# Designs tried in a protein design chat: VH-VL binders against q8mxu4. Part 20

Target 1, 107 residues: q8mxu4
Amino acid sequence: MCDRDDCASIASRCTGETIICAFVESITPPKIRDKTGTYELKCPFAEGFTMEIGDLFLFHFVFDGSSEKCTRLTPIPKMLAMVYEKLLKDLRKAKKEGKMIISPTAN
Key: E = the ipSAE of ESMFold2; O = the ipSAE of OpenDDE; V2 = 0.75 times the mean of E and O plus 0.25 times the DockQ between their complexes.

## First folded at step 9 (VH-VL; framework fv_satralizumab)

Design k05 (at its last fold request DockQ between E and O 0.73; V2 from the best seeds 0.78)
Fold by ESMFold2, fold request of step 14:
Structure k05 (fold): chain C 107 residues (1-107), chain A 123 residues (1-123), chain B 107 residues (1-107)
Amino acid sequence: as target 1 above (107 residues)
Amino acid sequence: QVQLQESGPGLVKPSETLSLTCAVSGGSISSGYAWSWVRQPPGEGLEWIGFIYHSGSTNYNPSLQGRVTISRDNSKNTLYLQMNSLRAEDTAVYYCARDSGWYDFYSGYFDYWGEGTLVTVSS
Amino acid sequence: DIQMTQSPSSLSASVGDSVTITCQASQDIDNYLNWYQQKPGKAPELLIYYASNLETGVPSRFSGSGSGTDFTFTISSLEAEDAATYYCQQYDNLPLTFGQGTKVEIE
């Protein structure tokens, strides 16, 4: 299953697929932000999407041990920012407690 | 680099209304950030007063019992704090700060602070 | 309201010492905790956000750790310029609240 990160945790990710719910902070250079901080992408944003500073997306990333790719953007209504933050908090608590993890995130 | 500077009367009387301004330079208050006010009684700790979001939406510390209004004037790049019904216990250094909130969400840490202005409430 | 309790209230240490300050939240606040330094007559300065993220330009001798309710802040090798009062502050829920402060003095 596809993992879930935040702007703080993605900085230390080296493998796998993950999703971040974040606002666009800057387009050039590409930066996103959430409640945990700012992340500058090591890759371009996925192509085929119109974006503005202040837009909220689910950002899909793939890490293969040596490279970072942003493979998809899913637009999210800004009103749902708190819903996605709550889902991520619940996921962090589940991982901390050693519970079996079933991703709450859908695409 | 963003810089903030508070200003206000310094000495005010009980029951009066405090009016403070925060002049912002090196950045726009109409950016995506939120903006907070924080106070510190002399020799004591810090108390969050409230913030204003990008949209103009506000939230206030309920400990201040509805006495506070935060507003802004984007054309002057200036934030405002109004606090009514002043008491001696409102004596404090008042700070404005850039809040990590972004596009009306995620308020929480303060990365730029003004120098603070002392307000003394005394007759 | 989430109450934040710091320990100790004050400490004295020598240049080169390792010092640790603790901060306890009255409920689980995930990692939504910040640390500030305040020198006499000056505004607070953000050192650490989201429990362990070092703010840009802050010396690497400062660090933070912990999650949930118990957090620590460490200065790995105290310098004379580190004499200040240190505050923790939570941002899990409104109202935003600070610890009462820890005064660090040089012996």
Scores: ipSAE 0.774, ipTM 0.906, lowest interface PAE 0.9, mean pLDDT 91
Fold by OpenDDE, fold request of step 14:
Order: C-alpha cells, then structure tokens, then sequence
Structure k05 (fold): chain C 107 residues (1-107), chain A 123 residues (1-123), chain B 107 residues (1-107)
C-alpha cells in the first residue's frame, strides 16, 4: 500500500480505495488540484452534476488495477480547506509512526 | 508557456520607495494561481517576500511586514511590488514567480520565474 | 519560522558521479518540500516538488526523497551542465523558507 490521499500520489494507481480533498482545476478534461499537485481524472463526472473551477470536493476513488473509479463527490465548504489539509497531514504522520491500522478497504 | 519579466529602477536611495513591475505573458494573472515575489541578495540565498492570491488577498513575510505591498492589474496582466523605507540590506535581485497556490488556498512551489531585476540601494 | 539546513554547503564532483544533497527541517513538514536549481546569473528553476515529484521536462537523473524532517536530493550521474547552486524550500507553513543552498562544482 502507498500514500494515496493526495493528487500527486494518486497517480501511482495504488489498489484499494482512498479519499482526496482537492479543488476542481478544469472541467474538460476533468482535472483536480491540491497542495501536492494535479491529477487528471480517468472517468467523467456524473451526468447532470454541476461544478465550477475552484470548487472544493472530497473525491472517493476505488482502484481496480490500472484504472480508478470516482464513486462519490462530496462538496466541501472552501472555508474548511485548511482544516482538511491539516487533518490529512496528521493522518499521514500517524500512519508513518504506526499509530494507524490499515483499513480493510484500503489495501 | 507562462513567461514573467521583472522591471525596476535599478538604483534606489536609502529611505526611498521601490516600485517593481512583473509583466506576465502566456497566461492570465487572473487564473486560479497565486503569484509570489522572491529576492536574493548578491552571493546569498533566497528569501520569500510575499504572494497575491486569485482574489487579490495578500500575504507577506513577517520579516518585511509593513514595508511591502503586492498588487496586480488584470487588464495589463501585470504584477507589482512596492517596498518602502529601503535599506542597504534590501539590495538584491528581485524575482516574480508563479505560485502553485490555487484559488486563495495554500502557497507552495514556484514553477515559472522571471529573469530577475537587480535593485541596488545606495546613496 | 521553519529553518531549512542543507548539507553540504558546497561540493566538487566529476562528470558521471552520483551527488547527494541533504536538507533538514526544524520541524515536521510532511512532504511539503521543493528543490530548485540555480545556475550562475540565472533565476532558480523548479526540479522537484512535494519531496519526490519530478517537474515536467526535468531530466530523470534528478530525484528527491524523504519525509518529515530529513530530505535528500540526488543527481544519479552528474553532467557538466549541472554545475549550479541547489536550494530546498518548504511550504508546510508560512513564511516560505529556503535552505542556504549547496554549490555543486564540476571537477
């Protein structure tokens, strides 16, 4: 398992599932961006879904081999962007220090 | 490809105000990116000065707080740096750069730089 | 402020040699570290972002690793054109801060 909770890391296409908090960089093609980098989504957004460049979302990804599926988009108020950044950083630190267990769905 | 080009007076007297411009081409300064200023005294390292966000909000290095103003003109696609009460220690090459900061959040890496402009503070 | 300490301050190596530069942060900065190359009389250029990601167009002989407080920058096979000063830079917290630089000279 690798670190998959950011745009730079998701490009490695690790197995399992992950959630990324990122901004919409572009709609066509669909690209997201966070503090770590950018990632072009391999699947289109759901039909009828409305989003704008600069919107903040939680992206739930499920990996199957060399492809990923975005199963859920959760809008996040932009005011919480820094909160999620700190939360994810702390989570990564905890994992590195062996204080977190691997989720059964994130292997 | 984004290009940046700084311009300034070259020589400024102590206690006077420095005004620099940064012309941006190949991209819009009103895009989601932030824009930063960085300086480098001759033969020394790099010091971050501050940045301006997408919305126009600014953040400055506390070491320079109170003396620096960063602004922009979207119609001219130009970035500006103003620094008051110049001292000899402000002698440096001044760079403008595109900041990875996006839509008023975080500041990070600088992927495009200007060539820099030398500012000498001397009587 | 977060202090970044590079080592060594300078080094000399021959073409084809492997070169390693280290950067230590005064506190845990996760992977929020970048590496720049600055040739004499030129502006810095981004080589590595977020600790280990190679910037587009940068030769593969350049690499970065590390997390937390200790980071390394490596040139696997030094070329003559690599003579420059290299800087690390953290962006975990404001103000952004740089290492003091490492001057690489070619013998």
Amino acid sequence: as target 1 above (107 residues)
Amino acid sequence: QVQLQESGPGLVKPSETLSLTCAVSGGSISSGYAWSWVRQPPGEGLEWIGFIYHSGSTNYNPSLQGRVTISRDNSKNTLYLQMNSLRAEDTAVYYCARDSGWYDFYSGYFDYWGEGTLVTVSS
Amino acid sequence: DIQMTQSPSSLSASVGDSVTITCQASQDIDNYLNWYQQKPGKAPELLIYYASNLETGVPSRFSGSGSGTDFTFTISSLEAEDAATYYCQQYDNLPLTFGQGTKVEIE
Scores: ipSAE 0.815, ipTM 0.928, lowest interface PAE 0.6, mean pLDDT 92
ESMFold2, look of step 9: ipSAE 0.717; ipTM 0.887
ESMFold2 (binder alone), look of step 9: mean pLDDT 91; pTM 0.938
OpenDDE, look of step 9: ipSAE 0.765; ipTM 0.925
ESMFold2, look of step 11: ipSAE 0.726; ipTM 0.893
ESMFold2 (binder alone), look of step 11: mean pLDDT 90; pTM 0.934
OpenDDE, look of step 11: ipSAE 0.473; ipTM 0.879
ESMFold2, fold request of step 14: ipSAE 0.683, 0.635; ipTM 0.884, 0.868
ESMFold2 (binder alone), fold request of step 14: mean pLDDT 90, 90, 90; pTM 0.915, 0.914, 0.914
OpenDDE, fold request of step 14: ipSAE 0.573, 0.353; ipTM 0.893, 0.850

## First folded at step 11 (VH-VL; framework fv_satralizumab)

Design m01 (at its last look DockQ between E and O 0.68; V2 from the best seeds 0.00; counts 0 for: pae O 3.8 > 2)
Fold by OpenDDE, look of step 11:
Structure m01 (fold): chain C 107 residues (1-107), chain A 123 residues (1-123), chain B 107 residues (1-107)
Amino acid sequence: as target 1 above (107 residues)
Amino acid sequence: QVQLQESGPGLVKPSETLSLTCAVSGGSISSGYAWSWVRQPPGEGLEWIGFIYHSGSTNYNPSLQGRVTISRDNSKNTLYLQMNSLRAEDTAVYYCARDSGWYDFYYGYFDSWGEGTLVTVSS
Amino acid sequence: DIQMTQSPSSLSASVGDSVTITCQASQDIDNYLNWYQQKPGKAPELLIYYASNLETGVPSRFSGSGSGTDFTFTISSLEAEDAATYYCQQYDNLPLTFGQGTKVEIE
């Protein structure tokens, strides 16, 4: 499983899941943006979900090897963008270094 | 497609203040991007000066901190660079560029550049 | 500040040759590295972002690789129009910093 959690790496991800913190760049077509770049989602945003350009979300994606499926959207206050960027970066580093443990409740 | 065009005095005397303008077209400077100034002394490399987010927040290179002010006029869709106490070593081509950064939280690559304007500091 | 060191400072090659430029960061910058091409009298142009992503419209003969501190920029088959100075640039932390550049000349 790829250990990248950013917009630039979405297209190259294998099967699995990830959480990406990104801004909504566009609604139609659906595009998200973070520090690494922009990604046009292959799945549309859920109908009835209210969002605006510039909103910040945690995107939970599931990858089947060909495309991503957004399974959960969590709105995040915009001011926490850098906090989550740092958090995800540290998480990636921890995973690479083998410091990450699986939570028993995360199953 | 966004286009940037720098303009300036060309020649500035030492100790004087440099004022540059960057006219942006094909996109709004308040659209959520960051907008940077980058300079390049003749025959040398590139130095990032600073940027301004669409919100108006700024970040400057510490090497130039205290001498540089980046501002914008949304109504004119124009960026500005002011640099005080110019020195001979400030002689450079000055570029404005659009940063991939969004909403005051990100910064990154420059996907669009102006053609640059040469500023020579000489007595 | 994060120091970016390019190698070599200059090189000369023939049309059709493969050219490789390296960039070393003074600290781990993850994949937050870009490559620019600057032709004489012109502004820099973005070629690669996030270490390995090809900018839209850029020929496929250009590529980037690497992560952490060591990065590589490659022109698989040099063309006459590729005569230029190439720069790496990190955006992991402020201030944004560039490598000193690599001048590529065509024989």
Scores: ipSAE 0.054, ipTM 0.767, lowest interface PAE 3.8, mean pLDDT 88
Fold by ESMFold2, look of step 11:
Formats: C-alpha cells, sequence, structure tokens
Structure m01 (fold): chain C 107 residues (1-107), chain A 123 residues (1-123), chain B 107 residues (1-107)
C-alpha cells in the first residue's frame, strides 16, 4: 500500500512507499515545496522527465530503511494542488480522531 | 540571501493616499514566491495587509475595506503598496515580506522581512 | 476571520530557564501555525512554521508543538538575546491573523 505525505511528513519517513503532491522549487539541488514547507531530496529526481521550477508533480518515493529513491514523477495540472492539500488535511484529521485511514492506491 | 527595504513619505495627511515601495535585492521578485505587506501600529501587534502572487494576482485583508492596492515592477525588482483614505489608525510601521506562496498557490509564512518604515498619519 | 489568542501577555525569567507560551485558535487550523520573534526596533523573524518546523538557522532551543486549536512554543535554556516579543500566526485561511504577542523579559 502506498501512503500519502506532504513536505513536512516525508522528512521523517524511513520506510515504505509514499506519494507527495508538490511543486518543484529547485532542480539542483533537488527541492520540492507545498503548503507545509520545503523538502530537499536525498536522491535525484526520477529520470525521463522534462521539468521546470514551478511545475506540479506527484512524486513517488521508496524508502528501504537505508536510502530514499524517487522512482516516478507524474505531472498534474496545477489546479489540483488545492484538491490534494484538502485531501491531506482530511487524512490528518481522520488519523487524529482515530478513524480508519483509507489510502487510495491503484485501481 | 533575499533582502527587502521599505521606503515612503514618513508623514501623510488624513484622507490622502499612502504610497510605499519595497526594494528587493539578493533575489528576484519574479522567482515564484508571493510577497506580503504587514503593518504594526506603534506598541501594538501585527496585521496582515495583503499579498501579490507570482502571476500578479492579489489577496487583501477585508479589514482594510478595499483601500489597498499591491503591485510590482519586475524590471525594478520592486513591490508597491497604495492605501487610500488614510486615517489616524493607519499610523504604523509597514513591512514587506517574502511570503511562502509558490507559483500562485498556497501562502502564509514570512521567511524574510524588510526593516520596516514608519508612516504617521496626522495633520 | 480566525482569532488567535496568546498567553501570557508577558513573562519574565532568568537565563537558563525554560519558557512556554501558548496560542489558541478560534477554530481548527490543522498545523498551519507559525511563530515569530521580534526584538525592540526590529522586524519580526520567522522561527517556526507549520507548528513545529524550525526555520533554517534558528537555534534548537526554540521548539513548537500542538495541532488543531492549541499550540505551544518553548524556549529551553533561555538566553539573554531571547528577550523579545513572540507572535503566533495562523495560515490555514485568509486573512492571515496574528496573536497579540507575548513579551519575554530577562530577570
Amino acid sequence: as target 1 above (107 residues)
Amino acid sequence: QVQLQESGPGLVKPSETLSLTCAVSGGSISSGYAWSWVRQPPGEGLEWIGFIYHSGSTNYNPSLQGRVTISRDNSKNTLYLQMNSLRAEDTAVYYCARDSGWYDFYYGYFDSWGEGTLVTVSS
Amino acid sequence: DIQMTQSPSSLSASVGDSVTITCQASQDIDNYLNWYQQKPGKAPELLIYYASNLETGVPSRFSGSGSGTDFTFTISSLEAEDAATYYCQQYDNLPLTFGQGTKVEIE
């Protein structure tokens, strides 16, 4: 199962797979940002993508306990930034209230 | 590192229009960030005035009742604040700040501030 | 508009003391809460964003915690240069709003 993070929560991740919706802040060094802050990748961006500062992507990360890898970038329309921010707020609220966290994964 | 410096008239009469500038150096105002104005009456707390996004789109504090216009000139790397119909309660130190907004989305924490400029509204 | 209420309005403490300031929001603001330090005659300076993230270059004696409506800001081992007024500020929704400030003095 693939989780969802933001720039703040991914900074403390050490295992598993996660997706983060964020804007490109810098290509070298690789940095991404959202409403929660900035995250500097500990790995290169995934290859095979044309990207510019200010582009919005879903970034797929894999953490195997010892390393971070950015395995995929999916470009998305910038207007979806607000949708993903709301979804993540709803997830944080549900977790805080002890409700089951439903992780949307591949259908 | 980004540095901001406000400037303006210092003393302004009631009912007139305030015009302030914010000179930015060490970085570009077209870098993707948003840019905010914040004010502080002497001896009092902070009030957010509004911001301008990368695209030039603006958002203002409704408490200012539509009296504010924020604009910029990218070629001069300069931000502007206009406030009309000035009153005594508009007396404050005015700050410009770099806002965490990015490419027209998000907003809300100010990671670099100017030194501020005091504006006094009186006869 | 979201109202932010700080407590206390002022405090005094000795060098080496631990100091705590609280901030209460009039509605759930998730973690969208910042803390600023303002020394007399100077502009505010961002210390903490997103409730608990230290801004670059901020000493580790400053910390923030809380979520939702109740937040705390702590200075561990107070130093003389920490004499200042501290402000919380929410960024969940516009207009951005600040607490009224807490003045910290050295005894």
Scores: ipSAE 0.789, ipTM 0.905, lowest interface PAE 0.8, mean pLDDT 91
ESMFold2 (binder alone), look of step 11: mean pLDDT 90; pTM 0.936

Design m02 (at its last look DockQ between E and O 0.65; V2 from the best seeds 0.00; counts 0 for: pae E 7.6 > 2)
Fold by ESMFold2, look of step 11:
Structure m02 (fold): chain C 107 residues (1-107), chain A 123 residues (1-123), chain B 107 residues (1-107)
Amino acid sequence: as target 1 above (107 residues)
Amino acid sequence: QVQLQESGPGLVKPSETLSLTCAVSGGSISSGYAWSWVRQPPGEGLEWIGFIYHSGSTNYNPSLQGRVTISRDNSKNTLYLQMNSLRAEDTAVYYCARDSGWYLFYSGYFDYWGEGTLVTVSS
Amino acid sequence: DIQMTQSPSSLSASVGDSVTITCQASQDIDNYLNWYQQKPGKAPELLIYYASNLETGVPSRFSGSGSGTDFTFTISSLEAEDAATYYCQQYDNLPLTFGQGTKVEIE
């Protein structure tokens, strides 16, 4: 199962798969931003997508030790940002309490 | 490095309107961040006044009773604060700050601050 | 509005001491809490964001912990330059609110 992170929590991640919902803050260097902070990507933005500063994506990562791989970029409507932030908050609370992990689902 | 510099009148009278300017350098106010005004009465704590996003959208502290307008001029890379109906209790150091707010979500943490400007409201 | 209450209101300590400041929120704010240092006549400076993350360039003697309603800020070995007022600030909900401050003095 894929974890859910934010810009603050991914900075300390070393292993596993995770997803961040974040805005593009900078292209060079590649940086993303959410309510928790800024994260500089160690992987290039995926080719084949046109990215603008301020675009909102789901960023999918796989970590193997300190190696970071951006496996998928999913563009999303900006209106969904608050929904993702709420879901992340609920997931972190459930994980801390040993409850079932809740993932966002498609429409 | 982003730098912020406040300016405005040091002394104003009750019932008048305060107008403050915040000049931003080393970064663009249209680059997706939110920009906040925060004040601190002498010897007291900090009070958030409100913010403006790069888009021009604003939100204000309800405690200020609708007396506040925050605006900007992108061509001058400058933020503005206007506060109507000044009272003695509006005497404070006024800061502008960049906050972690980004596009469509509310403010977070303040990573760059101006030096602040003291505004005294006295007859 | 979310009320933030700091303890103590002031303290005096010697260089080398470990000092601890607490901050209590009137409702659950998850980890959306920051700590600032303010020297007399100066603007506040961000030290810690998201409860426990050190801002870039902040000395490692500063730390933060906690979640929910109870938060702790610690200076592990007080230095003379740490004489200042410290503020917590929540960013879970608007309006953004600050604690009343804790003044730290060097004996």
Scores: ipSAE 0.032, ipTM 0.691, lowest interface PAE 7.6, mean pLDDT 83
Fold by OpenDDE, look of step 11:
Structure m02 (fold): chain C 107 residues (1-107), chain A 123 residues (1-123), chain B 107 residues (1-107)
Amino acid sequence: as target 1 above (107 residues)
Amino acid sequence: QVQLQESGPGLVKPSETLSLTCAVSGGSISSGYAWSWVRQPPGEGLEWIGFIYHSGSTNYNPSLQGRVTISRDNSKNTLYLQMNSLRAEDTAVYYCARDSGWYLFYSGYFDYWGEGTLVTVSS
Amino acid sequence: DIQMTQSPSSLSASVGDSVTITCQASQDIDNYLNWYQQKPGKAPELLIYYASNLETGVPSRFSGSGSGTDFTFTISSLEAEDAATYYCQQYDNLPLTFGQGTKVEIE
């Protein structure tokens, strides 16, 4: 299982779920960006959802082996970008070290 | 496609101030990317100088801290590098590059580079 | 500062050969490592980002692997045009730092 939760790692994930903190790089086509790179989403953003380029979100993705499905978007103040980056990094580290109990569906 | 072009004086005397310009085309310097300066002494490796975010926030290599100022002019879509108190060891090819860094994320990889401009520090 | 050490400093190989370059970080930098190619008189060109992601337009004979402190750059089948100096670069922490470079010559 891939324990990564960043843009560069999305394409390599098969199944499971993850939370990615990333900026919106583009609306059409839908692209997100974080420290690791850019990823073009296979599904467009939900209609009616107001977002702008540069907005920061937590993206909850579910992977079914063929594509990602965004199940939840949580807006984050831009000033907290680095905070969440470090938070996720620490979370990954904790997971690798067996120090964190996560959802049974998360990987 | 993004293009960068450095320009400078070519020759600078010791203790003087270096001023370089980087003209950016094919993309806006305020689009959300970071923009870095990197230098390379002749026959040597690469040294990161610093970067500026689209917001104007800057970060510099501590090895050059106090001597370097990176700025930008959005209206001209141009980046600038100023370096004070030049020394012979500052002789290098100076590159500007687009950085993968966005907003508050740290600098990352450089996907577009200028051709570089040689700066020689000599009396 | 994070020190990046490349090996070897230089090598000579024939067309068709497989070439391997290593880069070692002085501390764990996760996958935050890039590889650049620089030909004489030219600016560096990004080949690999985030340890193993091939930059768009880069030939598939180039690859990267590794995580943590040890990384590898590989040219599976060397071509004459691959004569250049290659650099690794970390972006886990500021300041950004480069390896000293590996000069690849074609016999």
Scores: ipSAE 0.310, ipTM 0.835, lowest interface PAE 1.9, mean pLDDT 89
ESMFold2 (binder alone), look of step 11: mean pLDDT 90; pTM 0.933

Design m03 (at its last look DockQ between E and O 0.62; V2 from the best seeds 0.00; counts 0 for: grease 19 > 18.9)
Fold by ESMFold2, look of step 11:
Structure m03 (fold): chain C 107 residues (1-107), chain A 123 residues (1-123), chain B 107 residues (1-107)
Amino acid sequence: as target 1 above (107 residues)
Amino acid sequence: QVQLQESGPGLVKPSETLSLTCAVSGGSISSGYAWSWVRQPPGEGLEWIGFIYHSGSTNYNPSLQGRVTISRDNSKNTLYLQMNSLRAEDTAVYYCARDSGWYDFYSGYFDYWGEGTLVTVSS
Amino acid sequence: DIQMTQSPSSLSASVGDSVTITCQASQDIDNYLNWYQQKPGKAPELLIYYASNLETGVPSRFSGSGSGTDFTFTISSLEAEDAATYYCQQYDNWPLTFGQGTKVEIE
């Protein structure tokens, strides 16, 4: 049920759960970056999480209406950035063609 | 705002080595971005030469057949281009640009450009 | 290498006209396409990245659309200062490649 977005597509999301693989661009204001551009976070992050500019995370979001909440940050090895980019490209392509992609292998 | 300025020789001979410098001001070359070189023969289109990532890792256009080295000096906030074995077809305006690459990943759009410097290769 | 084909090679139009330039990629490049403006004797300037995102400070009369292999760049009301050469450029894969340009002249 959990969807996948990028910095460009999350700006228009209004509902559901989604994941973004993105680098930290800025802490103040909080911005993330991927190949599609930059996104400024609209909600505060959970307390106690250490972030540095240049770190790579999976950002888990839940949207209720246009209300954004980041529910989990998962640090990931930077080498996986292109794997997650490819995953998202494949999901977008399958959606445009009407193919069923439920759980692609991540790596 | 970030500003870039190329400099180097205007005229070089075939078989010689081109050495260009790109001075960056208004921002740091160690800020996480990648940095690209692009060239344009007079009256013609644009050709990407290559880039250098935040870490110093590089990637080059294969069309240049291994003749290119891109480097930088963070303490001088300066980028460098070296091109060996120059040929007449290397005559072009050479630009440096800030690349959208971030912390050694991605690349691809260039939001700040230098003014360019014309290099003429002539015997 | 991904080949980028622009049309037309040149055009002439009057102030106030709507101008359209197309760009076709030799393979699916998703939305990884940029548009630049270059005035004579000057460096290129980024106008649009990721197919349709206007760069900061770019006038709203410029727009981009398309995905996959076919992209469109539009100037909705041409101004005298828009006389320039326009380039598309893909960033889906290395090497990064440009279209050959479209020269826009004012009548």
Scores: ipSAE 0.648, ipTM 0.872, lowest interface PAE 1.3, mean pLDDT 89
Fold by OpenDDE, look of step 11:
Structure m03 (fold): chain C 107 residues (1-107), chain A 123 residues (1-123), chain B 107 residues (1-107)
Amino acid sequence: as target 1 above (107 residues)
Amino acid sequence: QVQLQESGPGLVKPSETLSLTCAVSGGSISSGYAWSWVRQPPGEGLEWIGFIYHSGSTNYNPSLQGRVTISRDNSKNTLYLQMNSLRAEDTAVYYCARDSGWYDFYSGYFDYWGEGTLVTVSS
Amino acid sequence: DIQMTQSPSSLSASVGDSVTITCQASQDIDNYLNWYQQKPGKAPELLIYYASNLETGVPSRFSGSGSGTDFTFTISSLEAEDAATYYCQQYDNWPLTFGQGTKVEIE
């Protein structure tokens, strides 16, 4: 299980779950982009969501060893992109340092 | 594929203003990428000058003391660099490059570069 | 500004040798580090992005590793065409900054 949560690292993940904050670069094919790069999703975006190129989302991904599954999309105001970037960076650091605790509402 | 080509005066006198052009082909500068200028004095390292997003948002290296303006013309698919009050130490090869940054929040790696244009500041 | 310090400033090696260059950041930049190759009279060329991702078309003998403040660039088996100056570059914070470069000469 990888501890990264960005577009450049999605392909290297085998199992587990993560949250990625990224922009929609393309709908067909589905591509997302963040500070680290672009990733073409192996599955289409979930049905029922209206999104446009340039929209910012939190993507909840579950990895089954072969591909990612997007289980939840949370729209984020674009102006908060940097805020979430910093938040995720801090989260990664905390995890690396073993300072994270399991949230009782994580599942 | 994306190609960049810088052009400039070659020689500029001290205190004058430098104007450079970067012609972009194989991609639109309004496509959502960022576009940067980077310079390199002869025999020295690289210095990031600044960038412009397709939206027109800009960011500059503070070391340039506000002497720099980066702009673009979408209709011409061209980037511009203006630098005022040139000094001898501004002598460098000036590169334009495509930044991995997308939309108007990110910047990262430079995946496409121009060949660069030498600018010599001399009396 | 984030200062990037490369080591060594120059080195000489033979074809087939393994070459290692280090880059140290003055602060934690996570994985936001790139490596470029610049041959004489040419523009820099991206080799590695986000610390360890090989750019498309770049030979596999090039690799990058590290996170936080210490990064390593490696050429596993040096070829004559690898004579160049190599630069690291951070994009964690503004302004973007480069290392001073490492000149690699072939004996």
Scores: ipSAE 0.421, ipTM 0.867, lowest interface PAE 1.7, mean pLDDT 90
ESMFold2 (binder alone), look of step 11: mean pLDDT 90; pTM 0.929

